# Ledger of designs, part 5: VH-VL binders against q96il0

Target 1, 167 residues: q96il0
Amino acid sequence: APERGAERRDTAPSGVSRFCPPRKSCHDWIGPPDKYSNLRPVHFYIPENESPLEQKLRKLRQETQEWNQQFWANQNLTFSKEKEEFIHSRLKTKGLGLRTESGQKATLNAEEMADFYKEFLSKNFQKHMYYNRDWYKRNFAITFFMGKVALERIWNKLKQKQKKRSN

## First folded at step 1 (VH-VL)

Design b4g (framework fv_belrestotug)
Fold by ESMFold2-Fast, scan of step 1:
Structure b4g (fold): chain C 167 residues (1-167), chain A 122 residues (1-122), chain B 108 residues (1-108)
Amino acid sequence: as target 1 above (167 residues)
Amino acid sequence: QVQLVQSGAEVKKPGASVKVSCKASGYTFTNYYMHWVRQAPGQGLEWMGVINPYGGSTSYAQKFQGRVTLTRDTSTSTVYMELSSLRSEDTAVYYCAREPQYVDTAGFLDYWGQGTTVTVSS
Amino acid sequence: EIVLTQSPGTLSLSPGERATLSCRASQSVSSNYLAWYQQKPGQAPRLLIYGASNRATGIPDRFSGSGSGTDFTLTISRLEPEDFAVYYCQQYESSPFTFGGGTKVEIK
């Protein structure tokens, strides 16, 4: 079941080991969250008699997933990098160390981070707006093709029943 | 109760160095930054620098860079401010002052030492 | 460095009156990084307000801080005899930390 992969998140202490999707799956498989995008990848099952329309839908879904994963991997890395640089800059400007006595990273309070969040959101407003637009376009296209595939499968079953009747 | 106790008054000649101590008690010494602020007679407050007692890292006001050195001794919970190449305009009361934990609040000074008068005269 | 200018230099008032003290910064300072201190003759400064508007522990309600950007104000709503002192603002947004020149509140 696709959900089995989502429920099991085995990793080495270093965070580099992971489980791959089962090769004999008859359904799409949902994996653990990607290290950079924090999104769970879907591994698509390919039927033995995939139609050209079904292939187009699958490729569209795969392409959309890769686009979405890449966008959020880049966004999350940019956010993390700029957040760390902001904290580093603010602490160094005050003459403060970057680590606590326990060795953990030093942090700023919510009020101190407010300016960073405001700047980050303002800077990225246009980018997120275009992401949302493209996300809606892609999902509209996927939904449209899902409908076409469903209709194709219904008509094929009806045609097969009619041929059995005529024989 | 938090207390910062500074060393006694000093009289120095121009060109000499002075080392003022500030002994902390009543809290975990290494968890709070310590600042040094001076005040010339009849004048306002002037920030000199800050030290992180945990790692010993320091930051100084540019005006004092090269003349001031902040250090600490974790075994005695004491911070030191050493000012070299003394001039008559260095005559002032020197204060140590604690910054609250940097993870919660940072930069303002919640507890102050009593002050150490340093007089530079010939 | 951020220069803080306090005005007036001296404020002569009677007990019971309102005192309004100004601190103007040479560049914008987030309200999160402005403090006020009280200093009496022969004593170390005492923290009154931090983050522009938060009273320090033990500070009476008659003390209040306000302001943002470049203009900050300390208000003492009804002066008590013990409030006659010198007051300093401080910014701790950027190094070097800086203090204003002080406002002396004296008995008229």
Scores: ipSAE 0.000, ipTM 0.452, lowest interface PAE 19.6, mean pLDDT 80

Design b4h (framework fv_belrestotug)
Fold by ESMFold2-Fast, scan of step 1:
Structure b4h (fold): chain C 167 residues (1-167), chain A 123 residues (1-123), chain B 108 residues (1-108)
Amino acid sequence: as target 1 above (167 residues)
Amino acid sequence: QVQLVQSGAEVKKPGASVKVSCKASGYTFTNYYMHWVRQAPGQGLEWMGVINPYGGSTSYAQKFQGRVTLTRDTSTSTVYMELSSLRSEDTAVYYCARGTYDYEWGSYDFDYWGQGTTVTVSS
Amino acid sequence: EIVLTQSPGTLSLSPGERATLSCRASQSVSSNYLAWYQQKPGQAPRLLIYGASNRATGIPDRFSGSGSGTDFTLTISRLEPEDFAVYYCQQYESSPFTFGGGTKVEIK
């Protein structure tokens, strides 16, 4: 992941914002939108009696969040970088600088940008296809583990009832 | 892991041409510009030009215009630098370097470099 | 073209000392378009600082960059043995991108 001085010290390596939830929170806490991905990170609440299966589910959800944040932070940054590189290259080809005399960033017209947008969409088609595939795979896994956790909780309640009756 | 691997050393006679390769791996080849920089023995760094691997568009330093040609092969993730009409002054180590750009900061830096290719021009 | 002048050409210091390297541009360069590189003998350059003051990934906090306009500085707060190398500044404000002549930081 790209580093940008002090602004990057507030984010995790995956581009996820680092925030502090309330000290006595008993619920998942939702943070502000990440600067790069524009997605809100979730700080998951960890119950005191978390089972190994519940821990696996929580970690899978956390890993999926990190993966999702990293993908979109990278995509948004790549788009911005390539757009500016394209503009810079075209301006250099025309013999122009990166800034106008007024100090504003130099720009290209809509017709000049058409090639960039078409090319960006085309070259990222495969990348987005792989993202969708992995997104479905991760959601299937989360749903599967949610089901396992639900069954574990039902089974534990049944065992507790049976044990109380026998004692 | 990001890696830029360059072709081996070349010895050429004055007037010949040399073509150096730079093979990229560990990232999406078409998402970054590739620059070429040379360094003569005991001298500083000199920028030669840049290529956008996606479209193949190039920009060259005026000093090398007409002698340098940058090309790429997306199927092998390789960039090529060809320098023609070689002179003894072209004796140098030639580097490829990946260009990054941060829109907000306006940063345009060379974050990964190839190991360098020594080109010696002697009669 | 923008000409970058680095001074001093050679800086002779001992480990533990502070190194201050200067880079002066022939015309104004936005701080956003100034980088510093380290080069050791037989090796390719390594990015240290980009955008005049932003430390690249993996670069120790003893390295810092500052400056604006035509005057830029690279500071190494406390030299370690591995810091003895040649340092180059670079502008990417306008084509052709240019580098300074380098400052060699050597052991006294």
Scores: ipSAE 0.000, ipTM 0.450, lowest interface PAE 20.3, mean pLDDT 79

Design b4i (framework fv_belrestotug)
Fold by ESMFold2-Fast, scan of step 1:
Structure b4i (fold): chain C 167 residues (1-167), chain A 121 residues (1-121), chain B 108 residues (1-108)
Amino acid sequence: as target 1 above (167 residues)
Amino acid sequence: QVQLVQSGAEVKKPGASVKVSCKASGYTFTNYYMHWVRQAPGQGLEWMGVINPYGGSTSYAQKFQGRVTLTRDTSTSTVYMELSSLRSEDTAVYYCARDLSEYYGDTMDVWGQGTTVTVSS
Amino acid sequence: EIVLTQSPGTLSLSPGERATLSCRASQSVSSNYLAWYQQKPGQAPRLLIYGASNRATGIPDRFSGSGSGTDFTLTISRLEPEDFAVYYCQQYESSPFTFGGGTKVEIK
């Protein structure tokens, strides 16, 4: 590749911004949108008495969040890079400069940008299909474990009710 | 295997038009810009223009503006170069060439074999 | 338009020798937008180098490109019999894309 002089970014090794809540809370903590993915990260609260099943659910949700953050950070970076390349290519083939007469960055009109969006979506169709498939699989797994955790909690409440009645 | 196959040699009279075809295979036709370059006998290379096969948008060298028309047919993965009002100085080998990069105007990595166009009275 | 001037026009060398070809631009060309092509008689041009220094797929290590601004060089470290051909530089910084006049590398 010709490497277009990409600028360096301050990100985690995975390409996702680091998020840290101020202090321990008794609830999940929702952070600001990540700089690159534009998704709000969740810091999961870990109860002192977390069951193995609850731990599996939490880890699955954390792994899914990391996967989702990485996917969209990379997709947004690729989109921005290819958008810039497309604009430069179109201006170059038209014989136009990259700057307007006022010195501002030259842009393409909505009809010309529609060509880019169609090309980008077409090129990334397979990637988006795989993302959707994996997204559904992950959400199915999360829903399944959420159901199991809910059933565990119901069962525990029923056991507590029996214990209180029996005592 | 990526290939560009051009139509055969043409002999034309001054004032006529010529239409050269370039059939692409072995890659996604609409993902790469297609350039046209000519070379007069014993001379160097001259860029004529480029077409984006996806939308059909074109850009031409000013020297050829008004005489050259680039078109494409996505159903046959073919690009066409039509040059009108032919003069003796248009005698040349005409090449189609695929852009190196997907979706970005760059240099040319795959070339057709060339089509000789001779303009003589 | 950007005018590219290649020198020398003809370079007479023997197999095994080093060839150094020059390409000078009438105005500054970013290294990202200069290419070199090889053309043999009766054949289409073949891309050798793009972005001033990157070898195209399948191009032997003996071919190398360098340069920036207005001065660019193609070097063939040790000429093979198949390397005797005409070489063209090309800029793709600005439309219209332009080619140099070519350097013929011929056998002594």
Scores: ipSAE 0.000, ipTM 0.465, lowest interface PAE 17.8, mean pLDDT 80

Design b4j (framework fv_belrestotug)
Fold by ESMFold2-Fast, scan of step 1:
Structure b4j (fold): chain C 167 residues (1-167), chain A 125 residues (1-125), chain B 108 residues (1-108)
Amino acid sequence: as target 1 above (167 residues)
Amino acid sequence: QVQLVQSGAEVKKPGASVKVSCKASGYTFTNYYMHWVRQAPGQGLEWMGVINPYGGSTSYAQKFQGRVTLTRDTSTSTVYMELSSLRSEDTAVYYCARKPTDIYESGNYQYFDYWGQGTTVTVSS
Amino acid sequence: EIVLTQSPGTLSLSPGERATLSCRASQSVSSNYLAWYQQKPGQAPRLLIYGASNRATGIPDRFSGSGSGTDFTLTISRLEPEDFAVYYCQQYESSPFTFGGGTKVEIK
């Protein structure tokens, strides 16, 4: 059998693939940056004796990650499309091709690109403001549940000490 | 004209901290991730971490976690790399380097199109 | 972390000759996530190739990249005097982003 290389081809109907850490991991794992969002996904370690409260915290963190990934994937796609359209339009106006003689994508000067970025950010100001608001809200909720989990762990330790002293 | 201009050479004693600056010009500072890479004398390149200048969020190589801190000042378009608890093996040239695509471009392109000139940090007693 | 091994460590050639530089990854790296840099003494690295085979702006066509999976190659078809330098490969498939140990191309 040939030893050289290994190609992976997923035939799963969902078409969704993600980084999977070793199954015997005892802590959270951080994966490579996502192709679309450019954010690193976190795979959360699940303890064998996970409490309902710990599960709720983990699910909240996972949901927040999914929301964040989706927001930036959509934003990046929108930006990429509008940037490409802007560059294409300006190069046509100048009578230039879309690629240089060396085969690289033709680009605009810094001043023209700065104008595009200013317009894009201005146009998306409200969208980013709502994103920041929701990001803070989600992080406050996560912090709250982290506090609850900490209290649960303290309570469990106190219960263990009480049982030991009762013996 | 994209330029990354770094602060001058530093000589530090073991246990001290060093803070290197990298001033960006010629592009929209907040739209591009900035990375830090070091190179010990006669050795290869080692990635240290990255900062998103827009929000200030950072990610560090595990080897430097707890010792390196990346920050930025958007008013001066400057990124800072602070390395604490210096050891002789931290003697290196430290580079800032720009991610080639802006933060809104789709795809993960964590290679480096523009580099600072480098800052030599020497740790000796 | 993904470890990149470059070979040979030193390549001694004359101007006009072909240089072939190897970069081998400890794990599979998509061709979209490999870059090559050139570094001359006292200077910062210069981007040559990204995505394994795409030349960066201003890079002469004598530089070409190829490869996939774990084996990648940088080829300089006919060495010019200014091409004698150290060359590094870099993967950006996964964090931490890592570089190879470098190949020094020197005059014979």
Scores: ipSAE 0.000, ipTM 0.459, lowest interface PAE 18.3, mean pLDDT 82

Design b5 (framework fv_belrestotug)
Fold by ESMFold2-Fast, scan of step 1:
Structure b5 (fold): chain C 167 residues (1-167), chain A 121 residues (1-121), chain B 108 residues (1-108)
Amino acid sequence: as target 1 above (167 residues)
Amino acid sequence: QVQLVQSGAEVKKPGASVKVSCKASGYSFTEYYMHWVRQAPGQGLEWMGVINPSSGYTSYAQKFQGRVTLTRDTSTSTVYMELSSLRSEDTAVYYCARDSGYEYLGPFDYWGQGTTVTVSS
Amino acid sequence: EIVLTQSPGTLSLSPGERATLSCRASQSISDSYLAWYQQKPGQAPRLLIYGTSSRATGIPDRFSGSGSGTDFTLTISRLEPEDFAVYYCQQYYSSPETFGGGTKVEIK
């Protein structure tokens, strides 16, 4: 018997991986971590009778996921690139080769890397601040729409119970 | 302050593609969604799609799926609408319009001047 | 998709009169996701009303919006010469965003 559904992934327009939910999923599916962002993508279940508000909420959540994955994929790529450049510059300054005798990439110890981490965090502070601002704005919108969907569902249940009693 | 300036009129043959530009100024380009709307001569407004200039996320009206492509260039604060496989019924004025930010995919508060695209043999 | 039907197609009125324009949605639009636009010949549309009843910046108070569920109305209390134009309603409740067919307000 195969495991629940098949895994499939491809690249979205934002540069992040996509995946398929399990064949018989009736709920949102969480896939493996994206290679670039290291975040787990969510594939959203679409109900057959999805309301306009539910559709708006789902699309907002999908867009937010793509935005979030694109941000972290870019950030991780930038971090990795600048880390390698820093290591190579320090090794060159010390007169050391780029590889160890065993063929592994030469590395700096934690104390030597402290300067890099401090400088990277410092120069990316504003970028992370804007990310947090947008993250809060998106989460506020999602929470607001979740509230609207919840109220719609409650109201529909009340209307249905009212009709049942009247008939 | 806020201004959307579109490229000039185009005349195309059936089967060709057209790419219309919309240059934004006077606000933070990546903080507002941009919509595209067309209007055939003497007719009403028809929504084509939307792009998030920050993420590149796009959503298209079903009628235009496969023929329309929305893109942006953040370095020039410009959004593009490319429509392929042109037909005579694609003759229209094409507008870019900024999402007001009032709500997620809300109403359009600023509009470009429009670009006339004529498809004729 | 949500279909918006505007009526009448044409309103012939004189300056100083009240204009009442209707927009009917094919399904209920909750939480006031309806806007109104004005378009003059050769110009892009201009946002008048959003959220059913909120006036956009710079819009005169003679313009008002109302409605709920499937029935929405734009009212111009006293027509000025510059108000003779085509008016469109728009819903932004469900994707795709859709517009009504328009109502032309013209001089009698």
Scores: ipSAE 0.000, ipTM 0.552, lowest interface PAE 12.9, mean pLDDT 83

Design b5a (framework fv_belrestotug)
Fold by ESMFold2-Fast, scan of step 1:
Structure b5a (fold): chain C 167 residues (1-167), chain A 120 residues (1-120), chain B 108 residues (1-108)
Amino acid sequence: as target 1 above (167 residues)
Amino acid sequence: QVQLVQSGAEVKKPGASVKVSCKASGYSFTEYYMHWVRQAPGQGLEWMGVINPSSGYTSYAQKFQGRVTLTRDTSTSTVYMELSSLRSEDTAVYYCAREYTDFGSYMDVWGQGTTVTVSS
Amino acid sequence: EIVLTQSPGTLSLSPGERATLSCRASQSISDSYLAWYQQKPGQAPRLLIYGTSSRATGIPDRFSGSGSGTDFTLTISRLEPEDFAVYYCQQYYSSPETFGGGTKVEIK
């Protein structure tokens, strides 16, 4: 059985591991790698005067993070499960036990495992292609809204500069 | 044959502690995680926690954090669940159950259950 | 934590009929992280289905599971007398592992 990590942190709505940044943080916080996806979650700082556009960007980034975490947690779990089932099936076919004489898990050699990897990659090729497509679409949208937020912030600074100059 | 055998019924007073045992046989004890699940009379199943018998690592449901302690003894292939500060709402049947897979967790083999009654 | 809601709470049917049991998750649990258990009075739960649709060893083919996202179903195609029991769904997508409230299948 694999080692389970330290005490589980709060769970995000998507089922991804959650963490709490320092209470008075003024910046985004990056946490430890998630147990299942191996990706580091980002906790987004919410300004007191967050604009509707800034909120839209933050929610889009949060949704994209949750989607990405879900995808890789699913893929890692599916890979591990199918790999174990493949090894079990092949050892049973060969008339071998699941354990070596030393008590360790019995393993297949690299040539035998190559069949599994080839099948897994082939079966999941289209799924990974769709993932890449969606990943680029999401990052394009995020970049677009980042540009909009940047323009809004420049506009706000210009307005403040004009007010200070007239005072 | 894979089997989990639990200790007998317990009757405890409020504020006491109870320790339930679960002895495994028929498989490699340290290779599978062991879960604890309880069921109050007429109610559904409630997950309490899990232990890795190899490392001793534990993870508990938040509701039981601070009151439940899971331990194991590899020499006897036995897992223990100790619940402290007992209240009447802790009256339930307590089950140990083996996790089948070494990644996700569903429970393929269950103990027969141990009835714990908390009464004044 | 992910909340699983089972419906109906009680299903009254006769032997030979088809039973359809629902389990709804409070959030998406992806494609294959749901199990189903059967429990008879005075007995420990028994694993029926894992990974949404895979039957456990020794489970008759009249039991089948399906679903994705938030909506999952256990179907018993033709009820036998021994199938009248309480059924629980369980998710193992996210810790803590959680169970549904159960559906009691009782004889009409």
Scores: ipSAE 0.000, ipTM 0.455, lowest interface PAE 18.9, mean pLDDT 80

Design b5b (framework fv_belrestotug)
Fold by ESMFold2-Fast, scan of step 1:
Structure b5b (fold): chain C 167 residues (1-167), chain A 121 residues (1-121), chain B 108 residues (1-108)
Amino acid sequence: as target 1 above (167 residues)
Amino acid sequence: QVQLVQSGAEVKKPGASVKVSCKASGYSFTEYYMHWVRQAPGQGLEWMGVINPSSGYTSYAQKFQGRVTLTRDTSTSTVYMELSSLRSEDTAVYYCARGVNLYDEPQFDYWGQGTTVTVSS
Amino acid sequence: EIVLTQSPGTLSLSPGERATLSCRASQSISDSYLAWYQQKPGQAPRLLIYGTSSRATGIPDRFSGSGSGTDFTLTISRLEPEDFAVYYCQQYYSSPETFGGGTKVEIK
């Protein structure tokens, strides 16, 4: 019968090995892009023999994903709302209606929209800097725990090898 | 040290306009947004709007849209709040407050001392 | 707009007691876009906590913030005489910025 090591051929994107045969569904699932964040959620597989370290790593990855999705959902909603408000205000200032003669929504030209984009980016520059800082911190923590899990798995293999030799 | 110093108390009649100033010092004036918040006697805090002193871009609470105008003068590091068509319910203390609307950063870390605006006939 | 509901409206306590103030949002506020302010009569508000749980500069460690989603709490572990004031929560998750109705912490 296959040894546990023989059944762990594929590694997760995080570098963590999965304990299951290739013909059994036993990996993380990637979903469709979220409506608000436009990010694909990862549904984490929970093995029955998950160690406390593996659980901590998984929870860190889940928490980081939730943080990331919430940040971008908020950012995208804010962008959309402020963009519509900017267009509406500009059209009113020009004395123009919200609809064209053909019944389509009235729009601003690229030169006019450049003012909005510059303002939005300037307004959110520090927010994006802090997002990037936190993103790096979170990825460092994830990488660190991935290393710990890898060492734990090496140690467990060595221990199992010793037990097999003794008995 | 950061300071926000507001203009003195105003007494106005219904239908008039009032213009309150907020002079900033001790920091780079154009790097922080300036918000305006009011408080009616015995009531809570109500956000009115924000201005980016660098660009002059403004955003207002729906309730004040069309009545409030925020402006700034970068040469004097001063922000202005003008409220028109005054009613008795506009009697309040008006505050300017510094903020950037950033995650993990203080939002309204410094406030002006407040300007009392009384609207009475 | 996001509506913030603070409870209780008034909290009557003695010096040395623990104060727990609640702030409920009408929709989920993601990841630390909530602040708490203290206001004494005749004074401008003072920032206490930002990002749900971060203390502002100069704020004593008896003040702490916690919460997630729609349910947020400000805790004062041991009330000092100077802590009797009105407290407001504020969200900056989405524009317009909104404040709670306030909780008055008064001496018993």
Scores: ipSAE 0.000, ipTM 0.446, lowest interface PAE 18.4, mean pLDDT 80

Design b5c (framework fv_belrestotug)
Fold by ESMFold2-Fast, scan of step 1:
Structure b5c (fold): chain C 167 residues (1-167), chain A 121 residues (1-121), chain B 108 residues (1-108)
Amino acid sequence: as target 1 above (167 residues)
Amino acid sequence: QVQLVQSGAEVKKPGASVKVSCKASGYSFTEYYMHWVRQAPGQGLEWMGVINPSSGYTSYAQKFQGRVTLTRDTSTSTVYMELSSLRSEDTAVYYCARSQYEDWTGGFDYWGQGTTVTVSS
Amino acid sequence: EIVLTQSPGTLSLSPGERATLSCRASQSISDSYLAWYQQKPGQAPRLLIYGTSSRATGIPDRFSGSGSGTDFTLTISRLEPEDFAVYYCQQYYSSPETFGGGTKVEIK
């Protein structure tokens, strides 16, 4: 999807690539998946005449996205770390090396990994439950403010129509 | 009942840092934003910044950007405000105050008692 | 940032009189994101009115808020002795949240 793709710009002085919306876009656009969270970030378009209420909504959406990115980056990192530790522990118990003959990391079969997944899900059940609760609360707040912005836009259009008609 | 209890008065020398705490009780700590507002002697109220205790997200007034750091500890329901590179102009009473997360129309409904920070040589 | 200008700076009145305090915003504030606070010497501010016209819990009905756009008013219909204090308006419509300079209501 070209419209959601990010254009790369020349690196900034800090040595990082920057994303730019497609030339034809005058709306929010979606970047590539973050390597840690696996979530696609939304880069918010800032209108030239953004109202304070629209700014408040945008900042709420940006804060929610940052929270979501941080949660999943941490969760995925923890998963990878614990998975590696589990595999190493099981290979050591079997008297096997940590690397295959081809130099790749040694791995366990699906039956052996089932124990790890069960343990990981059990350990993280409460954390994921709280995440889901917060996610719903954040989306409720965003929906509420989206409604307020919509009403503001309707009111502004009515005001413009009245001015245009003018007795 | 809802209560915000702040740490005691501090006297600091110019160039030092101060860390003020605000302990929340009587409500769900992660469901309300926590703001920091200061008031210099005989002056009005000045907003410094806000923290979302759930996410740790912070936003600061431009004047304090780079000198103020807001943090929280969810296990103790406590928010911290650390102000570095103190100047005599930072002498003020510092307040924490909460606001509704879901509906921002509610204003700052509960305030801490205030912490006096005096910066003197 | 939105600048709030309160007037007058000082309001000298007697108990029983009506107090009218003004707060003017540098730009329109929509959707009732305007609050009023009362502060007495040595105390934290106390929320009086939020959302332009809603009284906070425990606030007497002699306090009322009104206004729209850029012009907002706090009215105290009949001043009681305990009402002599400094009053601040605040907008939380746009970050950074800002306060007015305050109006001191003092005994004549």
Scores: ipSAE 0.000, ipTM 0.483, lowest interface PAE 18.2, mean pLDDT 80

